# Ledger of designs, part 28: miniprotein binders against b1l550

Target 1, 279 residues: b1l550
Amino acid sequence: MRLPEELLERARDIHSEAPSHRIKLDRVGSFGLKVPVEFKGFLLLAEADVWVSLPEGRRGVDLSRQVEAIYELSNPPKDPFSLCREAAISLLEKLNYADSSGVSIRFDAPLQDGESLKYYGVEISSIASDEIINKIRVEILGMTACPCTAELIRAYKSSEIAATHTQRSLGILEVSTKAEHPDPDKLASIIERAMSSPLRTYTKRPDEGGLVIRSLSNARLAEDVVREMIHLFLEEFGHLPEDTHILAAVRSMESVHMHDIYAERSFSLDEIRKEISSH

## First folded at step 3 (miniprotein)

Design S12
Fold by ESMFold2-Fast, scan of step 3:
Structure S12 (fold): chain B 279 residues (1-279), chain A 111 residues (1-111)
Amino acid sequence: as target 1 above (279 residues)
Amino acid sequence: SYTEKVEEVLERARKIMEEALELIERAIEEKDETEARRAVELFTEALRKVSEAISQADDLETKEEAVRVLIEIALQLFEIAEKLSELGFTDLAREAELAAEYAREIARLAN
């Protein structure tokens, strides 16, 4: 991790002065900090943003205290979830003129895939005020296969497995909760299981055939994948507080189109359970 | 038309499965490999329709029912494969086993 000395010095003498206009600001802070973290036994270099709210009567924030807060907690490197939560709390305690504080940390998470590793995107945040809200967003690529074309081919062949077009699809799960951050590996697993097939880092030719056959045997629309992700999420994380908010989305990079297909649903746990039970 | 409601797909799958069960019972009794092959093909058709229903299901209750039907098809196909093997229809027995394993795997992924 490298601290920008010039930025810290500039903040020092002017932050307590009256501003030109008496306007509150929602987020003021240090963005794009490089922070070492330990994630499930791996030492990774993550990127972090730290911020606080700024009241209408104060010209600037003490940026040196922001950088100090995350630096102190990142040495030695620790898990990014504890770092995120602890830094947000520390910022609010150290900068008592602020109504809220936040920290976001993003990194590519390694996921064991047999003898290989693959990577998926993780962004976490903790926002502290009179309560703490923890957010996590997981993005992972998988494969989908078109069920409409599959049915047309099956009509011709009368076979168990039909050919159809396949494409890479990006699955997205975002969770906002007053509980601790959900395990990103479990969120990634939910996304992959909702797809027609997961993707691999390396495959030999026989394994490639198996992957493709699996995808063709489990053809799914982007809409199907979103609904399946929600179903699997409820099975795994139904214990979270009822006011937990979830976003489930899929962006399918259609191999037969010049454009992508996108499907999305946002909901609270209370909302979705009432909806499902009404049918 | 290849667009169908999930409930209609499941109803059609159950009908095909019932026909397949009646046909395979008679084919095994008569030791008729040709009719046994036709029955296995019908089970495969029912399997395909239930798999599509699982993929298209919008509610948990319908999806669970589709998975139960798929598991039932898998169990029946395993039993049929054993009986076909005893009759010496070894290639057809392997086809039935493969279909049963495929159904079991889809049920596992759905649940």
Scores: ipSAE 0.000, ipTM 0.064, lowest interface PAE 27.8, mean pLDDT 79

Design S13
Fold by ESMFold2-Fast, scan of step 3:
Structure S13 (fold): chain B 279 residues (1-279), chain A 111 residues (1-111)
Amino acid sequence: as target 1 above (279 residues)
Amino acid sequence: SYTEKVEEVLERARKIMEEALELIERAIEEKDETEARRAVELFTEALRKVSEAISQADDLETKEEAVRVLIEIALQLFEIAEKLSELGFTDLARIAERAAEWAREIARKAN
């Protein structure tokens, strides 16, 4: 339903009125928008949130201009990184009362797995003010094998290859930087390489047993996985600005316990280099 | 040289489309949502390559050929979206329909 233009001209501009209370708001916007994106040759349906800051003297945000900003830039579909960054900038240009703007885009990224595809989680953000801060979070499942149980069983059975419990583990890398978003495929690769083994979409060939044996030969604590992720991250992305902030974490869904094991480390590149160089 | 490169890109796109058509036909018959999703993803990869070929084409005849391929992909994706919807793969059907609309819009602007 569309109102006649004459009525719109006569109607009060509620959004520009004074609010009931003079309180600034940090984020006001449209959340849960469905937008198509192009990612590495795939057309994906992503979910987007767009927002701006609202000054204490203004009652509301023009939501139509927010939706217009992202939809204009999403047709035709483009890569989600450019869309995120360009939409955040566009929001500040279109809504001149705002001090800052932000865009978040979430999607499941395809990753080639033999003759099939598997998926990992990606969330990206761009927050624009006097500068642009880009954030990316990658989550991917892998396999870990317990080294403590492996050693106990090996001692008991006097075997070179120990049996132990294996479990799914969720690896997480989150990066906040003034540079462009890191390549999520590279972040996913870092996480998988830090694990005992990656998970597969199917177990036809090579044999499922080969994957299990590989993980048993590479048994790792959650703490080991986080440290390895940090090491691999520094090798691949150590060139990012010194004030880049990283979260590395793993959540191990322990098959022999009713609870999970969690390990994490947050750091800036400047901080971690000083820590490592002290040894 | 440019015309030869564009023709190679179009040939790669046609091969991907052929693989996608075979896969989607099998996926619909087997009611396999995972395989259907992979087929839709292959169609979108073909769309990207054709779109790139259009932007690089200096020859009107090659550009017209690329537009014909886009129209063909759009029509296939609209039909696929309808069949996926009938199978209850509603979210995937919407993705296919959006891909079809994107292909149609690129073809319209190019011509």
Scores: ipSAE 0.000, ipTM 0.090, lowest interface PAE 23.7, mean pLDDT 78

Design S21
Fold by ESMFold2-Fast, scan of step 3:
Structure S21 (fold): chain B 279 residues (1-279), chain A 111 residues (1-111)
Amino acid sequence: as target 1 above (279 residues)
Amino acid sequence: SYTEKVEEVLERARKIMEEALELIERAIEEKDETEARRAVELFTEALRKVSEAISQADDLETKEEAVLVLFEIAEQLLEIAYKLSELGFTDLARLAEEAAEFARLIAREAN
C-alpha cells in the first residue's frame, strides 16, 4: 500500500534536524554496494563503499544522493580508478553540508598464470576535501622458505643443498598519494619478486618440483621480503611526490608454528630517502 | 646415459642461445606467437644444458663460467618477457619470466 503524497509532504525531514548530541561524524554512508567495473579488458563485479563527513549540527545524511553519485558514473562500466576519483568529487557536489567525501572500491584482479588465471586483492580509495588523496592496497599470496632451518640442515648434512620448511605468505603494499593511483599489476609484481617464489593456480608434478626448488634456493625471512619490497618499490615508483606514504608488510603463515610471523614498515618517500642516504 | 665434457655443453648452450635470440627478434617484429614460443623453448633448452654442465662440473672455474651463462640467459629472457607481454602474449611472457627467475636461482645455488 502506497501512502498519500500529502501526508509525506507534511512529514518532518529527519536528516536535516539537529541531533541529540552535537558531535561531528567522520564517515557516514552506504557500504557494500555492488558496482560493475572494467579492469584491463575484464568486466568485474566490485564492492564499493561511499561516505561523507557529517557536521555536528545535522542529524543524518541523504543516502539516496550517495548511491546516485556512484551509480550515475558506473553506467556504462568504467575503470575503477576514474570511477573512484569522480564519485568522490560528485559526493561533495551533491552533499554541500559535507567537508569531505570518500569512495572505496574492492575487487579481485586477474593475473595471467600459465594457461590459467590467478587473482590478487585490490582496494582503491579516493578521499576528497580541499585536495584529493588516492590510496591503493594490493595483497597477493606467495611462498617463503625458512633460511634458519636451511642453514641447520646444511650444517648437519655437510651439504650445499638447501632443505627447509616452506609456507604461504601474504604480501601487502599500500600507497597513499596526491598523484594518480599506481598500477596494481606493478605492485603485485613487486610483491611476487620479493618472495621466495610465487604461487600458481595449477601445476603438474615437474612444475611443482621447480617451484619448490626455486623457493628453497631463495630462502627469505619475512623481514627480508619487506626490505626487498621497499627496495623494488623505490626503483619503480620513486618518482611519486615526496609526501607519498607507503606501507609494506608480510604475514608469513608459518607451517611449523601455531601462529604467524608479521613484519611491516610505514614510511613517506621523503623519510626513507633521508634514512637510506644518511648511513 | 649421455656423457660429454662440461666445456662442450657450455659451447652448445651458447649456440642454442644465439639461435633463440635471432628467432625471437624476428617473431617480435612479425608478432608471431608460434615462433616466439619456439624461441622461448630454445632458451629453456639452453638452460637445461647449462644446469647439466653445473651438475657435472668438478672445478670452481668451470662452475663460474656456467654461472655467467645462466645470468646471460636470465637477462635475455626477462627482456623477452616484457616485449611479449606488450604484444599481448601474456601466457608466454609469464613462462619466459619464470624461466629467467629459475636461471638466476640455479646460478645462486651453484655459487
Scores: ipSAE 0.000, ipTM 0.074, lowest interface PAE 25.9, mean pLDDT 79

Design S22
Fold by OpenDDE base, second read of step 4:
Structure S22 (fold): chain B 279 residues (1-279), chain A 111 residues (1-111)
Amino acid sequence: as target 1 above (279 residues)
Amino acid sequence: SYTEKVEEVLERARKIMEEALELIERAIEEKDETEARRAVELFTEALRKVSEAISQADDLETKEEAVLVLFEIAEQLLEIAYKLSELGFTDLAREAELAAEYAREIARLAN
């Protein structure tokens, strides 16, 4: 049932009114939309957030136009990178009072694990203003083995391979750049390689044993994981612009404690290069 | 005409679906995950084609036809997902479910 045109016009007038307080808002939009995307040959239903800035002289945004903008571009389904960029631009065109816009798309990305699949979390974003900034956040679980406990046990038993407790750890890489979105699979790979070992969807006994042995031989603190992530990132993505901003983090779900251990480093490529070169 | 082009796309999608159905039946009988995966991929391709057809449709009748095809795809994918789950192909079953959800969402947006 279409509401009478008269009611639609009246609703438009409210958004265009002067606000009671003349204050600019940074982000106003719709969060938790569902949009189809095509990612590496998979059709996925993703969550999307869309927003624009609101000038001080306007009471509200036209939310319907925002939603329309992303859905027009979502059919037929396309890659989430293009969708983010194009939608961000479209938002600015459709909502000409906004000086900035943003789109964020979140989904679980499939990742081949032998003959099975595992996944990592990905959030792809684009923010448009006078320039376009592309952002990608990758989260993937891995396994860490504690070197401290290992050392204690080694000292006690005089064993070459010391037992230690292991736990799942969530690795996070967030990249903001004026260049194209970095490859999320590569980012996920960096995180996994920075861990003591990757997680597997399915393992046979011999494979499981090998995975555990690998983790024990590669025992790492949460701090070690973050440093390794940064190191590997620089090797793979050192070609990105110097003003590219990175967040590298790990949340270790410690098996011997009720709380998690967290470590992070935020940096620009320029800053971290200077830091490393000084040593 | 634009309409003729859309109809051709829908017909191609239907053919892909038929092929996919034959393939999935064989895959289930043989418990072949590789063949099953190929079938799900074919359905995904059909979905893409139908979605494209909807975006290009300039008349209501053609759009409605495309929407009906999407619902059919969704129903078939859910049935396939169930069968795949019974076979222990859990990951592939999940892919089929996701594709079905996609089909329904596109159909909803088209209405």
Scores: ipSAE 0.000, ipTM 0.145, lowest interface PAE 14.6, mean pLDDT 84
Fold by ESMFold2-Fast, scan of step 3:
Structure S22 (fold): chain B 279 residues (1-279), chain A 111 residues (1-111)
Amino acid sequence: as target 1 above (279 residues)
Amino acid sequence: SYTEKVEEVLERARKIMEEALELIERAIEEKDETEARRAVELFTEALRKVSEAISQADDLETKEEAVLVLFEIAEQLLEIAYKLSELGFTDLAREAELAAEYAREIARLAN
């Protein structure tokens, strides 16, 4: 049963009332929305968060207007980058009391892997105010091999081919920029090239042996992988604005330990160039 | 006419679905991953057309018909995903599962 219209007309507009305490809130919104997106020819079900800033003089946000903003733009399905940017702008237009708005969209992206597909994680955001800041985070699994154990085994066995333990490692690149979102496939490629070897969805025995030999011949510490990711990022995306911020990280799921190894570096393009030039 | 009528888009989507069903049945029987991938691609094309039809529908009856077609596509894709998984075509099976989830979510948002 719906409330009679006469009661709704007499009801207080609670959201526009003064709050008990005059405190500004940075993000108020609808989180965990399911939205369809089209990504490089694939139709995917993504998860979205939408939010706006709330001024100190207003009690609440009109949540229905937030859902309307993303819903209108998601039908028909749109590429997630355009959806993210356009929805953030739409939120400011629909909710004029807000100083800023934001949209985040998360999905698993397909990546061609021989005759098959593999998947990597993507999260994109657009934050709108007087300008738009675009953020993208890519996470993909690869393989690393321990160089320390490899050297010990080679010395012990006097072998030309090093043997060592291998493990799955999660590579992470996050970019925040005033330019358009970087292509996530290129970010995923950078991560995989920095690893000892990429992981495959499936391989036949001869191909599997080749991946293992590649990994063993290219043994890398988590610290090595992070530095290589930064180097490769600068080669591919060094043209982005100087105030672009990057996080590069690796989490190695060590097969010989009960714990993981983690390495990271955050930086701006201006900062890292000055650091590299001074050394 | 600058825009195709919604009913004509739905009819075209149903024809693509019929083609996809015939193709996937042969592909599964012959264990042909390439043809199975083509069939899943056709189901995805049908999904796009039905989604476009829903966005253009002005009357409730036509919108309800389009939503029913989305549920039919989702059900078929889930059945296909199961069979593809049994054949060891695990990535294609996951692609079909994701397409089915997408179809159900479009149907939910249209309501």
Scores: ipSAE 0.000, ipTM 0.200, lowest interface PAE 19.5, mean pLDDT 80

Design S32
Fold by ESMFold2-Fast, scan of step 3:
Structure S32 (fold): chain B 279 residues (1-279), chain A 111 residues (1-111)
Amino acid sequence: as target 1 above (279 residues)
Amino acid sequence: SYTEKVEEVLERARKIMEEALELIERAIEEKDETEARRAVELFTEALRKVSEAISQADDLETKEEAVEVLLEIAYQLIEIALKLSELGFTDLAREAELAAEYAREIARLAN
């Protein structure tokens, strides 16, 4: 049973009332919205969160206007970067009591892999206030091979290429910048190039053998992968503003352990350049 | 004039959908994954055009017509996804499923 809409004209406007406690809230909004996006020729159903700051003197947020803001901009579907940025700006325009707004959009991005597709995770955000901060996080699986066990087996057998354990490793690059979002395909490529080898959706036995041999010939610690990711990131994206913040991380799902190995580094471009230049 | 342009976009989308249906039927019978992929891409193109038409439509009749086309595309894509899955074209079946889900969501947002 639907209540008559006429009742709304007689009800108190709860959201515009003073709250019980005069406390500012940082993020109030609609989370888990399904939003269509167009990404590199693919139509995808993404998941979006939208929010605004709420001042100490206001009880609630106009949630309907938040949903309206992103939905108006999502039809026709547009690239998720423009949608994210434009929706964050629109939220501040529509909800003038807010000091800041934000939009996050997450989806699985298709990536061409020979005659097949593979997928990697993308989450983007735009946070608007007096300026706009754009954030992107890319996660993709690759393969790593243990150099420690490889060296032990090589010493035992006196061979140049030693057998070792291999495992799936999750590479992570997160970038926060006042510039436009970096291209996620380029971030995914950086992660894969830093690994012992990429993973494939489909391989034939000869190709599988080649992938394993490549991995064994390019054995890397999680720490090695993170350092290589940073090096490759600076080559590709070193032109970003110096206050750009980056997180580079690897989570290795160790095939010989019941637990994972994790390595990370957070830095600003200014910080890392000074560190590298000091040596 | 403006309304007639939106109707032209919908007519173009219907033509692309008809071509996609003919192509996918042949691709499934021939078990041709490459042609099946091309058909799914054509459905996606039709879907994009219908979505553009909805955003440009000013009158209720045209919006309702566009929603009907979106739901028809969604239905066809679900049928196609099932058949592609049975042939072992699992990645392409997943793409078709996601496109269908997308079409239904656009139709929901239109009203």
Scores: ipSAE 0.000, ipTM 0.254, lowest interface PAE 17.2, mean pLDDT 82

Design S33
Fold by ESMFold2-Fast, scan of step 3:
Structure S33 (fold): chain B 279 residues (1-279), chain A 111 residues (1-111)
Amino acid sequence: as target 1 above (279 residues)
Amino acid sequence: SYTEKVEEVLERARKIMEEALELIERAIEEKDETEARRAVELFTEALRKVSEAISQADDLETKEEAVEVLLEIAYQLIEIALKLSELGFTDLARIAERAAEWAREIARKAN
């Protein structure tokens, strides 16, 4: 039940009052909202967070207005990139005391995998102020094979095809840019191509033996995978603004260890171009 | 008045969806294509009920609740289609995918 309108009109406007301490807050909002999105022909139920900055002189934000803003824009469902950008702009327009706003949307994206589908993780955000910064993070599992063990066994057996252990590895690409969000399918493709082999949900051709053979023929260290991801990223997305920031990482869930191996590199396009051009 | 209440229609849809989810989980575990087909048919019936509830809703809150249920069913059908494809039930997986597409069309018409 809703409270009587008369009671609401007589109550203090607590959110507009001065706070106990005059401290600015960077993000205040509604987190964990369920929103419909349309992604490449699929209707998905995504999870969204919406927020605004709160000035030092204001006690609180209007949370109901935040929820209304994103839900109005999510009906009918639209692509999550447009929803993210439009909602962030709308929040700034509706909540005029805020200096910045943000929206993040998370979902599992379907990816065509031969005759079947598999899924990878996508998180996007848009942060609006005097400019808009768009961020996307893609995570996808693949397979790696250890080149150190492979080389040792090859030497021992004098075999052309090295035997070694394989393991699942999580590849991560995160991009922050003033341009539109990069296509997550292309980011997922970059990650998979950098690994020893992709993982399959279901395989008719090739079978599991084929995936293992592919991995053995393309053994890579976690460090190798990150470097290859960066190389492939620059080939596909090197045209983005020079202040674009990228994080490339891989977490290898080592089958012969009780711990994981992790490798990462963060960089701006400006930084990496200067580094690569130096001999 | 003999008009069924929108909330009662939505409650029936939720019950059908719960039955369908239990049936599909068992059918996938047992690799039983016949029972999987029955479950997909129940999801389709739930979608029909939710569509009916949306068309009869005259307040924003009830319509939003019905759209949320519709999207939940669509999400389940997408996951089910993937699992059915893994089992080689390709035709049934396509039927589940089409049901999810139908749910999206219903959500769009809710404007």
Scores: ipSAE 0.000, ipTM 0.101, lowest interface PAE 24.0, mean pLDDT 78

Design T11
Fold by ESMFold2-Fast, scan of step 3:
Structure T11 (fold): chain B 279 residues (1-279), chain A 95 residues (1-95)
Amino acid sequence: as target 1 above (279 residues)
Amino acid sequence: DTEERIRELFLRAIKLAYEGLELWEQGKHEEARKKFEEAIKVLEEAAKLAETLPESLKHHYLALIYYFMAIAYERLGDTEKAEEYRRKAEEEARK
């Protein structure tokens, strides 16, 4: 309203001009937007990135239309999965010069832990072109216990052995699929079940003893956790398209060492089924 | 229901902030600032209601409300208020 509309209409459209160099860009957009989402009945503050591809003949993208696309769809707040997919489609439709669009949304998901809540990390994305690829990454902390200590206990003739060391481990599951995003609560559950025991929001000495005993009865190496995560994933999500790609990983934070132990495996459903069926 | 009222106010504040962003992109900076100021007032009302919630919900909603207040103050150029509310949000999120 500061400037007459006639002047604005006659002004150069900088973004539609030819660039200094005729080079395509893969992702150009607005990063770090704060958006409200509703997840499992919780109103959460999420962080979103939105982008489009930029053709070699166009100088810039219309950033205001990108922000408009996600904010219009976030009011009222909806589930982050629908927001992610719908915003990606809307971006591609509104910015007709783009060959692809993408939206990424990150938030800390609440998980019931007794009478309290704990949180795990979720990052989802949808990339739209002639098809839509949905991606989700879940990270959650749990506990592992050394199998060597467990074997020492089993070698003894008495059950009077005191419980020993456990360690924190970060479990990671990442899924890329043409199907809908997998339920992050189910992915978090898979990770926690693959661990020696889950991490609790608050524990007292009696609860600490219980966690250590549980961990020792279910002692697992980082390598064991990754294999168990893959096994549990196939039981829960084996119905996904064969070209679904999965990354399963664990990072064990050794309490005595200055470095971490890391184990991972990436695979497609087609690849892993063939591998498992070969005896 | 108090939680429903908080959600209603929060959604209203987000809508006002979104309208402010649109106005700012159109060059209507004075009108945009008024929208951000209105959003802050609505968030202040939501915060008062959130204080009446049980501990398990109170800190969650206050963290969200304070984060959006910090964003709105940043848009208004009030860097001291933005930092104050960012700190409040972080403190509530830790509880």
Scores: ipSAE 0.006, ipTM 0.338, lowest interface PAE 10.4, mean pLDDT 79

Design T12
Fold by ESMFold2-Fast, scan of step 3:
Structure T12 (fold): chain B 279 residues (1-279), chain A 95 residues (1-95)
Amino acid sequence: as target 1 above (279 residues)
Amino acid sequence: DTEERIRELFLRAIKLAYEGLELWEQGKHEEARKKFEEAIKVLEEAAKLAETLPESLKHELLAFIYYEMALAYLELGDTEKAEEYRRKAEEEARK
C-alpha cells in the first residue's frame, strides 16, 4: 500500500499533466451540490453548481477544493447572493490556473400571498474573472387572458368560453449586472403586476371565478405582458449600470393546443432607453 | 428533517477533510489522518440517511457522498476503498 503522501502527490501530478488534446474548457466543476442558504429569514436547501475555466495545457481541476470553497462559506448558512459572490472569488484564489470561476444557486423562494406562502423559482449566479458579473433569473406563474377572448365573452355571454380561454402563463425576468443582484421579490412583483392576474396559493371555485373575471377585465396578449414587464422594470431598476442586460419573457400555456405562446425581449439598459426616446 | 441532517453531516465532513489537508501540509500527518478518518465516519452516517430518501433525491446525494468518501480514502492511502467509492459515486450519478 502506498503512503498517503505519495498518493496526494500522484493526484496533483495527474491533474497538472498535459491533456490528450490541447483544448481550453470553459466550465469544469461540481454540479448539483446541496447547500444551505438563508433567504429572507427562511432556511432553504438550495442546489448549487461551482466551476472554473481549465486552460488548454492542464488535464484536470481540483474538484474537492471547489466543494471546500462553497461549503466553507455556507457554514453558517448565509444569503445566496453573498454566497455566490464570495465562493466565485474564493474559487479563483484557490485554483490559480483558472481564468474565470462561477457559482449558481437555485431554489424555490417563498412569497407571501395573503395568509399563505407561495413559491417562485430563483437562480442566482456570480461569475468572476477580471470583473464580477451577477446574474439572477426569476420565474413565476400567473394568469393571462387574450383580448379576443374578452370580446367573445361579451358577444356570446359564455362562462365556458371564459373558463377555457384564460391561460396559465410563466413570466421570466433575467438580469445580468456588475452591480449587486436585484431583489428577487421585486422582480417577482413586476412579473405578477404585468400579468392579467397573479396565481394564488390556494384557489377555491369562488376565488377561481374572481380570478377569471379579473383576468378578463385586464386582458393582455403575451406581447403586452412582456412590454409591461419592461416598463415596470425600468421604473424599479432603471438606476442599474447602463450595460446591465435584461431578458423579459412570458410563456402562455394553452391547454387546448399542443404548443405555447411565447414572447421575449433581450436588451441592455442603454439600448432600451435609446429606443424609447427615439419613438 | 432528514435532508437537513444530511446537509449538516456533509458540510461537517468537508470541513474535517479541509482541516486534514491543512494539517498534512504543515507536516502534522498523524493529526491529518485522524481528520480524514473522522470525515469518512461522518460521510458514512450521511450515506445511511440518504438511503432512506425518495429515489428523486437519494441517488444525487449518494453520488456526492461517495465521491467525497473516495477522496478521503485516497488521502488516507487506501487506494482500494478510494476506487470502490469512486465507482459507487459514478453508479449513483448514472441513475
Scores: ipSAE 0.000, ipTM 0.111, lowest interface PAE 22.2, mean pLDDT 77

Design T13
Fold by ESMFold2-Fast, scan of step 3:
Structure T13 (fold): chain B 279 residues (1-279), chain A 95 residues (1-95)
Amino acid sequence: as target 1 above (279 residues)
Amino acid sequence: DTEERIRELFLRAIKLAYEGLELWEQGKHEEARKKFEEAIKVLEEAAKLAETLPESLKHHRLAYIYFLMAWAYEDLGDTEKAEEYRRKAEEEARK
């Protein structure tokens, strides 16, 4: 991206001025940028936020340099993980008054589902300062079935209601680590395996019956799903640095109630190992 | 007739399990256990009848019955039986 040189010079003069109040700001930047990325062979349109810290003695940031940092690295489109890390580093190089920088990239990731595709949400970020912290958040829909006797009474009085007592649930895994970003497909897989049943993109009526029966046979509370997600995460990613932080959460979209059920647990790898070892 | 009777037994078992849960919450644990045990006996009869259904209905009905049996055994604290019936329910659901 290029702006007129005179406008850029004027903006830089203003930004370098002393502010009205000597207060440091943690994040100042350009939010909602559209950026093409290449993910697992797919060309996707992602949304990016770029930001830096602003010291107490400086009025503003140079937004043009922020946009340049990410766009220089996104042409041609490349994988969003490398883009995220490299752009965060580039921001600190271009804006030397900043103590820290960050880049977040959000997109819907395709996942093969038989002959069709389904999508799950991915948000990755890299925050650069003395070192780089990489964060990833994966959200994917699945099915759960509450093992509630009262619900079974209500559902069985009506076959139609029984079919709707499987709930859509949103599974969430968020990882913050000094290591490289975990593979989002593996995080999505963990979430799906923890659920009562995965959600299909296209299902025929006979296949729909099978999913309902499977969910009821493998009925799990939101609390059960979170615990299973943590167990499966430790099996796959227990080798990450001990100060790696994880959030595991489930939001169950209840068919029976007008509100959702939510369960979560945040932990570091060090914390959870000590907890499990204590019995 | 057979499917109607299975439905009647299944509903009765659910009501018994619910009564047991309410009694447990009131601290009447011995009375609650008797309700769960009665629910299991009713479900055993329902399962026996479900075995006589056509293939198009049999596996679906058995999966639900076995799943509810697993729940009742879990409420009784019989984890071995609960896992056994969960596996049976899953096997019927796969068919």
Scores: ipSAE 0.000, ipTM 0.179, lowest interface PAE 17.5, mean pLDDT 78

